# VHH binders against 6-phosphogluconate dehydrogenase, NAD(+)-dependent, decarboxylating (gndA), part 42

Target 1, 299 residues: 6-phosphogluconate dehydrogenase, NAD(+)-dependent, decarboxylating (gndA), of Haloferax volcanii (d4gst8)
Amino acid sequence: MQLGVIGLGRMGRIVVDRVLDAGHEVVAFDLSAEAVAAAADAGAEPADSVADLVDRLGDDKRIWLMVPAGDAVDATLDDLDPHLDGDDVVVDGGNSHFEESVRRAEACSAAYLDCGTSGGPAGAELGFSLMVGGPQWAYDELTPVFDAVATGPDGHGHMGDSGSGHYVKMVHNGVEYALMQAYGEGFELLAEGRYDLDLESVAKTWNNGAVIRSWLLELCEEAFREEGSDLGDVDDHVAGGSTGTWTVQEALEQEVPVPLIYQSLAERFGSRADDRFSRRLANRLRYGFGRHEVARKDD
Key: E = the ipSAE of ESMFold2; O = the ipSAE of OpenDDE; V2 = 0.75 times the mean of E and O plus 0.25 times the DockQ between their complexes.

## First folded at step 18 (VHH; framework vhh_7z1x_3)

Design z06 (from x08 with K102T T111K; at its last look DockQ between E and O 0.94; V2 from the best seeds 0.79)
Fold by OpenDDE, look of step 18:
Structure z06 (fold): chain B 299 residues (1-299), chain A 127 residues (1-127)
Amino acid sequence: as target 1 above (299 residues)
Amino acid sequence: QVQLVETGGGLVQPGGSLRLSCTASGFTFSKYAMNWVRQAPGKGLEWLSLISWSGGSTYYADSVKGRFTISRDNAKNTLYLQMNSLQPDDTAVYFCARLTYTENPETGYVKYTFDVWGQGTQVTVSS
């Protein structure tokens, strides 16, 4: 099978490498000549434009996009659309909003698959977990590619109609936020509690048979190993949060309560502030009803 | 030293045309996608156009589509912007910028960004 890959950043290159390793052919394009050259060195056929990439593919175009989410996806699709028809397939492997995926699928001349991709850079060695939305026949046509890019045949699945892949990925990330917060809170209690504990040892012990064992917990163990139980000079600022925000928004629309996911998101937002207006007001209110001393910043 | 230098700006009447040039030095020009960006008085930066490293793919903002044309000559290390049908709202400082990536190390996904900018050239469209 032949696959076109557009976007050869870290994730795109992983797709290229895994597909090549599985014995398939790849035509590769990126806005960076160096990225294209690197893919060529790995065994992909280099293209110098989107049009060139399409021209180099066979009669049935199968194209995987791994470009930045947002306008870049739309721009790339606009560039592709004149060259594609209903028998062709385009996969968006980025972190697009599921509603945008639905919009794009409706507008695209080709069959459009929205592919949620989980695993991060570690996917280079292990493969990804792929959540795919869109037409069943298009998913079936690309099964060999998904087998190669995922952790295996069980590492990917057809989720349903257009947008469902990115929808499930969105919810996945919401769960990820909550889990990270849960681990964080637990270890914080262990760190600040009444016992002097080796948190690496605790994480290790839990990783070996405890109910809460997971890759995230393995990463906790690694963190304590490398940074120490006090996490050294690791800052408490946590960036990101877009997918978590999307998850909460969807939950509100569906009237599904997700208090843990929301709380985890709130903690990320709170991590970006040196102080909180709400707590400042609470401090001042104590003076109002009880004439409690108001702590000032210069104290 | 990595450098971009814009030229070709000036005063033009509505409906007129200008051709901007951007000359690159200090890096392998042919390896990078290039952009035109502008900043109007009191406004933020607006992306206008992008051209791939080979020139084979071009992209435009809706605001300039059909009026502006981006091109490049890799042998001359030069980026161009042909601007036709200029309007008063096109008045701005125009910059060429080199495209690069920022990677999220946690997710592996990248975002587009600009790491090299020219000094800009003033374009004024006025009757």
Scores: ipSAE 0.834, ipTM 0.944, lowest interface PAE 0.5, mean pLDDT 95
Fold by ESMFold2, look of step 18:
Structure z06 (fold): chain B 299 residues (1-299), chain A 127 residues (1-127)
Amino acid sequence: as target 1 above (299 residues)
Amino acid sequence: QVQLVETGGGLVQPGGSLRLSCTASGFTFSKYAMNWVRQAPGKGLEWLSLISWSGGSTYYADSVKGRFTISRDNAKNTLYLQMNSLQPDDTAVYFCARLTYTENPETGYVKYTFDVWGQGTQVTVSS
């Protein structure tokens, strides 16, 4: 099969490499000439522009996007649209919000597949987990490509209508936040508790047969191996949170309670704050409410 | 030294046109996507347009689409912005910027950023 790939960052290159390794052909384009040259060295056919990429593809075009979420996706689709029709298929493998994916599917001249992609850079060796939304026929048509990009035949699935792929991926990330927080709290208790424990050994033991085993727990084991049980000089600042925010917003809209997910998001926000106004006010109110002495800064 | 230098700014009447140029030196211009960005008085930066390294793909902010045209001449190491139908709210300092991107090491996804900026050229639209 011949696949166009637009966006050759780390994730896009993994798509290219895995599709080529499976015996398919790739036409590749990126805003970086160096990225295009690297893909060509791996066996892809380089393109100079989106129009050039489209011209090198056949009448029934299959195009995989791995560009940054947001305006870049819309800009790329605008560039593609004059060349597309209903027999073509576009896969958005980025991390777009699902509502944007619904809008884009409605506006796109081609069949649009929103593909939630999980596994990060490890997907190079392991393949991805792919959660795909959009027309069933387009999903079926691209099964050979999904087989190549995913961990295996069970590593991809058609989730449902347009937007469902990025929706399921969004929820997956919300669950991930809650799991990270839960592991973090558990290991903190072990680290500050009454025993002197080797946390690498604990994580290893749990991940060999315990019900809480996971790839995320394997990453805990790796972190303790590399940083030590005290985590060395790793900071307590946690960045990110956009997909967790989306999950909470959707849960509020649908009136589905997700207290662990939104508490985990709040913990991330709290990790970025110093000198919390809420704590200063609560401290001051102890005097006003109960006439307690108020702790002052630097006292 | 890696450098971008804008020229072509000035005073123009509403409805008028200007052509900005950005000359690159100290790097291989034809390898990079290039951008125009502006900053109106007292405002933040506003991205306007991007052109791919070959010149074959162009993108525009809604605020300038249809009025502005980005182009490049790789043989001359020069980026252009043709600005038509200028209005008073187009008054700003206009910068050219070289595109690069950074990767989130955990997810592998990238974000576009600008690593080289010009000094800017003033465009004033006033009757």
Scores: ipSAE 0.639, ipTM 0.864, lowest interface PAE 1.7, mean pLDDT 92
ESMFold2 (binder alone), look of step 18: mean pLDDT 88; pTM 0.872

Design z07 (from x08 with E106D; at its last look DockQ between E and O 0.97; V2 from the best seeds 0.81)
Fold by ESMFold2, look of step 18:
Structure z07 (fold): chain B 299 residues (1-299), chain A 127 residues (1-127)
Amino acid sequence: as target 1 above (299 residues)
Amino acid sequence: QVQLVETGGGLVQPGGSLRLSCTASGFTFSKYAMNWVRQAPGKGLEWLSLISWSGGSTYYADSVKGRFTISRDNAKNTLYLQMNSLQPDDTAVYFCARLTYKENPDTGYVTYTFDVWGQGTQVTVSS
């Protein structure tokens, strides 16, 4: 089939390459001419604008978006919309909030599939896990593309109505935060505990049959192999958190308790502070009611 | 040496028009999407418009849509902003900026950012 791809950053390029390797045709556009040229070198048909990309596609257009979440998605859809009708399909493979995906599905002239994409850069070799929301018929039409992009035969699925793909992906990221925190705490105990352990060896052993084995744990093993058991000069400052924040917000709105996900998000926020007002006040209060001497800054 | 230089600013009466130019040197201009951004006195930066490397796709902030037109001449390495129906609220320093990517190495997703800026040109809308 012929697929338009708009957005040729790392993830968009993986989509292009995998779809081409499966024997499909790709028309590719990006705001970077260098990215378009690289996709063309890989076998895609280059386009020099969104309008040019649309002109090169036939009737019943199938277009995959991998542009940054937010205003870029809306701008791209505004550029596409004059050329779209109800027989066309647009896939948003980016990292949009699910409510924006519902809004876009309602406004888009084409059928709109929100595709939560998991696997990161490793998807180039392994394929992605794809969580797709939107009309069943559009999902079915894109199955040959999803087969190409996904890992294994069960690596993609239709989750439900519009927004459900990005919703399920959002919750996946919340779970990921909790898992990362749990692994981190466990290895910290081992590192600070009473034994002098080779943490790469521990992770390797757990990856081979333990009930907690996972791809995340394989990445722990790799980290210890590359950085050593003390993690070398890796900083304790953890960035990110947008999708985890969305998960907690949704859980609050639906009144579903997610205490482990919430606490893992709070740990990320806490990792960014060198001088916590709350701790300074707590220290001062110990003097006020407990009459403890309190350490002052610069001691 | 990579440079962007804005010209064409000045004093204009409300309802008037100006055309800003931004000349590029030290890089292959035709390979990059380009932007106009402004900063009003005491305010933060406000993105106004983006044009694709070929000139075939253009995007506008709601505040200027219908009044401003972005364009480029790749043979002259020049970006333009035609500003019509100017109002006092359009008073600002106007910058051209080159678009680039910032990749999140963990997720592989990118964001857009600006890696090269011009020095800016002052536009003042007043009598």
Scores: ipSAE 0.666, ipTM 0.880, lowest interface PAE 1.6, mean pLDDT 92
Fold by OpenDDE, look of step 18:
Structure z07 (fold): chain B 299 residues (1-299), chain A 127 residues (1-127)
Amino acid sequence: as target 1 above (299 residues)
Amino acid sequence: QVQLVETGGGLVQPGGSLRLSCTASGFTFSKYAMNWVRQAPGKGLEWLSLISWSGGSTYYADSVKGRFTISRDNAKNTLYLQMNSLQPDDTAVYFCARLTYKENPDTGYVTYTFDVWGQGTQVTVSS
């Protein structure tokens, strides 16, 4: 099978490499000539434009996009659309909002698959977990590609109608936020509690058979091994949160309570503030009803 | 030294045309996608156009689509912006900028950004 890949950043290159390793052919394009050259060195056929990439593909175009989410996806699709028809397939493997995926699928001349991709850079070696939305026939057509890019045949699935792939990925990330918060809270209690503990040892012990064992917990063990039980000079600022925000928004619309996911998101937002207005007000209110001394910033 | 230098700006009447140039030095120009960006008085930066490293793919903001044309001559290390049908709201400082990636090390996903900028050239559209 032949696959066109547009976007050759870290994730896109992983797709290229895994597809090549599986014995397929790849035509590769990126806005960076160096990225294209690197893909060529790996065995992909280099293209110098989106149009060139399409021209180099066979009669049935199969194209995987791994460009930045948002306007770049739309721009790339606009560039592709004149060259594609209903027998062609485009996969968006980026982190797009599911509603945008639905919009794009409706507008695209080709069959459009929204592909949620989980696994991070570690996917280079292990493969990804792929959640795919869109037409069943298009999913089936690209099964060999998904087998190659995922952890295996069980590492990908057709989720349903257009947008469902990115929808499930969104919820996945919401769960990820909550799990990270749960681990964080637990280890914080262990760190601040009444016992002097080796948290690496605790994480290791849990990773070997405990109910809460997971890749995230393995990463906790690694963190304590590398940074120490006190996490050294690791800052408490936590960036990101877009997918978590999307998850909470969707939950509100569906009237589904997700208090843990929301709380985890709130903790991320709170991590970006040196102080909180709400707590400042609470401090001042204590003077109001109890004449408690008000702690000041210069104290 | 990595450098971009814009030229070609000036005063033009509404409906007029200008051609901007951006000359690159200090790096392999042909390896990078290039952009035009502008900043109007009191406004933020606005992306206008992008051209791939080979020139084979071009992209435009809706605000300039059909009026502006981006091109490049890699042999001359020069980026161009042909601006037609200029309007008063096109008045701004125009910058050329080199495209680069910002990678999220945790997720592996990238975003587009700019790492090299010119000094800018003033374009004023006025009757």
Scores: ipSAE 0.836, ipTM 0.946, lowest interface PAE 0.5, mean pLDDT 95
ESMFold2 (binder alone), look of step 18: mean pLDDT 88; pTM 0.863

Design z08 (from x08 with W53S Y109S Y112S; at its last look DockQ between E and O 0.10; V2 from the best seeds 0.00; counts 0 for: pae O 9.9 > 2, placed apart)
Fold by OpenDDE, look of step 18:
Structure z08 (fold): chain B 299 residues (1-299), chain A 127 residues (1-127)
Amino acid sequence: as target 1 above (299 residues)
Amino acid sequence: QVQLVETGGGLVQPGGSLRLSCTASGFTFSKYAMNWVRQAPGKGLEWLSLISSSGGSTYYADSVKGRFTISRDNAKNTLYLQMNSLQPDDTAVYFCARLTYKENPETGSVTSTFDVWGQGTQVTVSS
């Protein structure tokens, strides 16, 4: 099979490499000539433009997009659409909002597959977990590609109608937020508690057979190994949160309570605040009912 | 301040040659791959050439391959483009651009982009 790959960042290159390793052909394009050249060195056919990429593909176009979510996806699709028809397939492997995926699928001349991709850079060696929404026939057609990019035949699945792939990925990330928060709280208690503990040792012990063992916990062990039990100079600022926000928003719309996911998101937002108005008010209120001293910023 | 400044543009006859220079300041020049890009009147941006940070690897668009040569002097923080066999369709504003990688804070993915551009230098090929 021949696959076109647009977007050759870290994740896109992984897709290229895995598909090539599986014995397929790849035509690759990126705005970065260096990225294209690197892909070519790996065995991909380089393209000079989106149009060139399409021209280099066979009659049935199969194209994988790994570009930043948002305007870049739309721009790429705008470039592709004039060259595609109903027998062609486009896969969006980025972190698009599921509603946008539905919109794009409706507008696209080709069959549109929204593919949630989980695994991070470790996917280079292990493969990804792929959650795919869109037409069943298009999913089936690209099964060899999904086998190559995923951890194996069990590492990918057809989720359902258009948007369902990115929808499931969104919820996946919500769960990820909650799990990270849970691990964080637990280790914080261990760190601040009454015992002087080697947290690397604790994480290691848990990773070897405990109920809460996971890749995230393995990453905790790694963090403590590299940074120390006190996490050294690692800041408490936590970036991101878009997928968590989307998850909470969807939960509200569906009237499904997700208090842990919400709380984890709130903690991320709180991590970015220098001070909290709510706590300032609480401080002042203590004077109101108890005449407690009010701590001031100039103190 | 991070800055790129192009020089060497001008008017040249068909078949003539020009050598463009791009001087970098405000960053460690030797750590970045560098590019030449041009924009002709009424046309979009066209990538022409890339050189690796060390200068060991060079790449060219088909439109300029065999005619243009990219080089760099890291000690002088300078990028060069030797342009030979110039044609009227080479008339454009020529830019040097820095290649960098940016991490997406939402996904952790790394993407490549041109994040620093010069003001450009005009090259006109006309009889």
Scores: ipSAE 0.006, ipTM 0.324, lowest interface PAE 9.9, mean pLDDT 91
Fold by ESMFold2, look of step 18:
Structure z08 (fold): chain B 299 residues (1-299), chain A 127 residues (1-127)
Amino acid sequence: as target 1 above (299 residues)
Amino acid sequence: QVQLVETGGGLVQPGGSLRLSCTASGFTFSKYAMNWVRQAPGKGLEWLSLISSSGGSTYYADSVKGRFTISRDNAKNTLYLQMNSLQPDDTAVYFCARLTYKENPETGSVTSTFDVWGQGTQVTVSS
């Protein structure tokens, strides 16, 4: 089939390459002429604008967006919409908040599929995990494309109504935060515990048969191999967290308890603070009621 | 050397118009998407507009939609910003900036960034 791809960063280019390799045709556009030229060298048909891409696709357009979340998605949809009708399909493969995806689905002239995409750069070789929301018929129609982009037929699924794809992806990232925190705490105990351990060896051993094996644990093994068991000069400041924040906000709104995810987000926020006021007060209070030694900043 | 030079700033009355130009040299202008960004006194940078390398797609911040028009002439290596219905809040230094992609060499992830900036041109909207 013929697919338009808008947005040719690393992930968008993986979509192009996998779709071409599966024998489909691609019309590709990006704001960077160099990115378009690279896709063309790989076999895509280049376009010089969103309008040009639409003209090259013909009837029953199938368009995959891999643009940065936020205004870029809305701007791209504004460019597309005069050329779209209800027989067309737009896939948003980016990192949008699910409520924005619902809004966009309601406003879009085409059928809109929100596609939570997981797998990062490894998707080039292995394929992605795709969590898709929106009209069933549009999902079914794009199965050949999803088969090409995903790890295989089981690597993609229709989650439900509009917004459900990005919603499930959001929750996946919340779970990821909790798992990262749990692994972090476990390895910290091993690193600071009573034995002098080779943490690369521990991670390797666990990931070969233990109940907690995972791709995240493979990445732990890799990190210890590359940085050493002490993690070298890797900083303890943890950035990001928008999708974890979205997960916690949604859980609070729905009154669903997610204490492990909530605590993992709080630990991430705590990693960014220096000289925590709450701890300074707690330390001073030990002097006030217990006469314990208190450290001063300028001792 | 790679360079961007803005011209066309100045003093204008509220409701007036200005056209800014940005001349590029030292690189292949037609390969790059280009931006306008401004900095009002005491404020941070505010992105205003983006135009694709061919000029076929344009994008605007909400604050300037309908009033500002970005365009380019690739044969002249020049980026333009037509600014209409100017208000005192539009008073700022206006910069043109070249969009590029920076790939993280360790992870392969790609982000967009502005790697070449002009010196800026002052626009003052006052009665």
Scores: ipSAE 0.012, ipTM 0.478, lowest interface PAE 9.1, mean pLDDT 88
ESMFold2 (binder alone), look of step 18: mean pLDDT 86; pTM 0.837

## First folded at step 19 (VHH; framework vhh_7z1x_3)

Design b02 (from z05 with V116Y; at its last fold request DockQ between E and O 0.96; V2 from the best seeds 0.82)
Fold by ESMFold2, look of step 19:
Structure b02 (fold): chain B 299 residues (1-299), chain A 127 residues (1-127)
Amino acid sequence: as target 1 above (299 residues)
Amino acid sequence: QVQLVETGGGLVQPGGSLRLSCTASGFTFSKYAMNWVRQAPGKGLEWLSLISWSGGSTYYADSVKGRFTISRDNAKNTLYLQMNSLQPDDTAVYFCARLTFKENPETGYRTYTFDYWGQGTQVTVSS
């Protein structure tokens, strides 16, 4: 099969490399000339523009987008649209909000697949988990590509109608936030508790038979191996949270309670401040009715 | 040393045209996508247009689509913005900017950002 790939950051290169390794052909384009040259060195056919990529693909185009979410996706689709028809298929493998994916599917001249892609950079070795929304026939046509990119035969699936792929991925990320927070709290208790523990050993032991085993726990083991049980100089400032925010917003809209996901998102926001007004006020209030000695900055 | 120098700004009447230039030095210009961005008085930065490293793909903000044309001459290391049908609300300082990427090391996804900017050239559209 011949696949166009637009967007050659780390994730897009994983798609290119895995598809080439499976014996398919790739035409590749990116806004970085260096990225295109690197993909060509790996065996892809380079393109110098979107129009050039389309010309090299011919009829019945199959195009995978790995561009930044937001305006970049719309700009890329505008560039593609004059060359597309209903026999073509476009896959958005990025992190778009599901409502934008629904809008894009309605507007696109080609069949549009929204593909929630999970696994991060580890997908190079392990393959991704792919959650795909859109027309069944388009999903079926792209199965050879999904087989190449996914972790295994069960590593991809058709979730439902347009938007369902990015929707399921969004919810997955909300669950991931809650799991990360839960592991973090558990290991913090062990680290600050009454025993001097080798947390790499704890994580390894748990991940060999315990009911809480997971790939995320394997990453905990790796982190302790590389940084030590005290996590070395790893900072406690946690960035990100956009997809977790989307999950909470959707849960509020649907009136589905997700308190653990919400609390994990709030913990991320709190990690970004080391001088919280709310805590300073709470501390001062202890003087107001409790008459406790109040800690001051620099005490 | 990366440098971007904009020229071609000035005072123009509504409905008029201007052509901005941005001369690049200190890097291999033909390897980078380039942008125009403007800042109107009292406003934030507004992205206007992007052109791919080869010049083969161009993108425009809705506010300027159909009126502005981005182009480049890689042999002369120069980026251009042809601005037609100028209106008073096009009054701004116009910057050229070099596209780069910021990657999230955990997820592997990247975002577009700008690492080098020119000093800007003033465009004033007034009767």
Scores: ipSAE 0.707, ipTM 0.899, lowest interface PAE 1.2, mean pLDDT 92
Fold by OpenDDE, fold request of step 21:
Structure b02 (fold): chain B 299 residues (1-299), chain A 127 residues (1-127)
Amino acid sequence: as target 1 above (299 residues)
Amino acid sequence: QVQLVETGGGLVQPGGSLRLSCTASGFTFSKYAMNWVRQAPGKGLEWLSLISWSGGSTYYADSVKGRFTISRDNAKNTLYLQMNSLQPDDTAVYFCARLTFKENPETGYRTYTFDYWGQGTQVTVSS
């Protein structure tokens, strides 16, 4: 099979390499000439534009997008659209909002597959978990590509109608936030509790057969190994949260309670503020009703 | 040292045209996608147009689509912006900006950004 790949950042290059390694052909384009050259060195056919990429592909175009979510996806689709028809397939492997994926699928001349991609940089060696939404026939046509890009035949699935792939990925990320928070709270209790514990040892023990064993817990073990049980000088600032926000927004719209996911998101937001107004007010209110001492910043 | 120098700005009447130029030095111009952006008084930076390193792909913001044309001459290390049908709302300082990428180390996903731009050139559209 021949696959066009647009976007050759870290994630896009992983797609290129895995597809090539599986014995398929790749035509590659990126806004970085250097990235295109690097892909060529790896065995891909280089293209110098989106139109050139399409021209180099066979009669049935199969194209994988790994461009930044948002306007870049739309711009790329606009560039592709004049060259594609209903027998062609475009995959968006980026982190797009599922509603945008639905919109794009409706507007696209080709069959549109929204592909939620999970696994991070480790996907280079292991493959990704792929959650795919869109037409069943288009999914089936690209099964060999998904086999190559995912952890294997069991590492990808057709989720349903357009948008469902990115939808499921969104929920996945919400769960990720909650799990990280749960591990964090547990280890915090262990760290600040009444026992002096080796947290690396605890994580290791749990990773070897406990109910809560997971890749995230393996990463906890690694963290304690490298940073120490007190996490050394690791700051408590936690960035990100955009996908988690989407998850909570959707939960509200569907009237589905997700208190743990929301709480995890709230903790991330809170981590970015060293001096919370709400806590300052609470501190001052204690003086108001009970004349409790007010802690001051200069104390 | 990377340098970008914008020229071609000026005062024009509504409906008029201008052609901006950006001369690049200090890097291999033909390997980079380039952008035009502008900043109007009291407003934030607005992206206008992008051209791929070969010039084979071009992209435009809705605000300038059909009126502005981005092009490049790699042999001359020069980026161009042909601006037609100019309106008072187009009054701004115009910058050429080199495209660069930022990767999220956690997710591996890339975002577009700019790492270099010039001093800009003033475009004023007024009757």
Scores: ipSAE 0.860, ipTM 0.956, lowest interface PAE 0.4, mean pLDDT 95
ESMFold2 (binder alone), look of step 19: mean pLDDT 87; pTM 0.852
OpenDDE, look of step 19: ipSAE 0.851; ipTM 0.952
ESMFold2, fold request of step 21: ipSAE 0.677, 0.664, 0.688; ipTM 0.888, 0.882, 0.894
ESMFold2 (binder alone), fold request of step 21: mean pLDDT 87, 86, 87; pTM 0.853, 0.844, 0.850
OpenDDE, fold request of step 21: ipSAE 0.853, 0.856; ipTM 0.955, 0.955

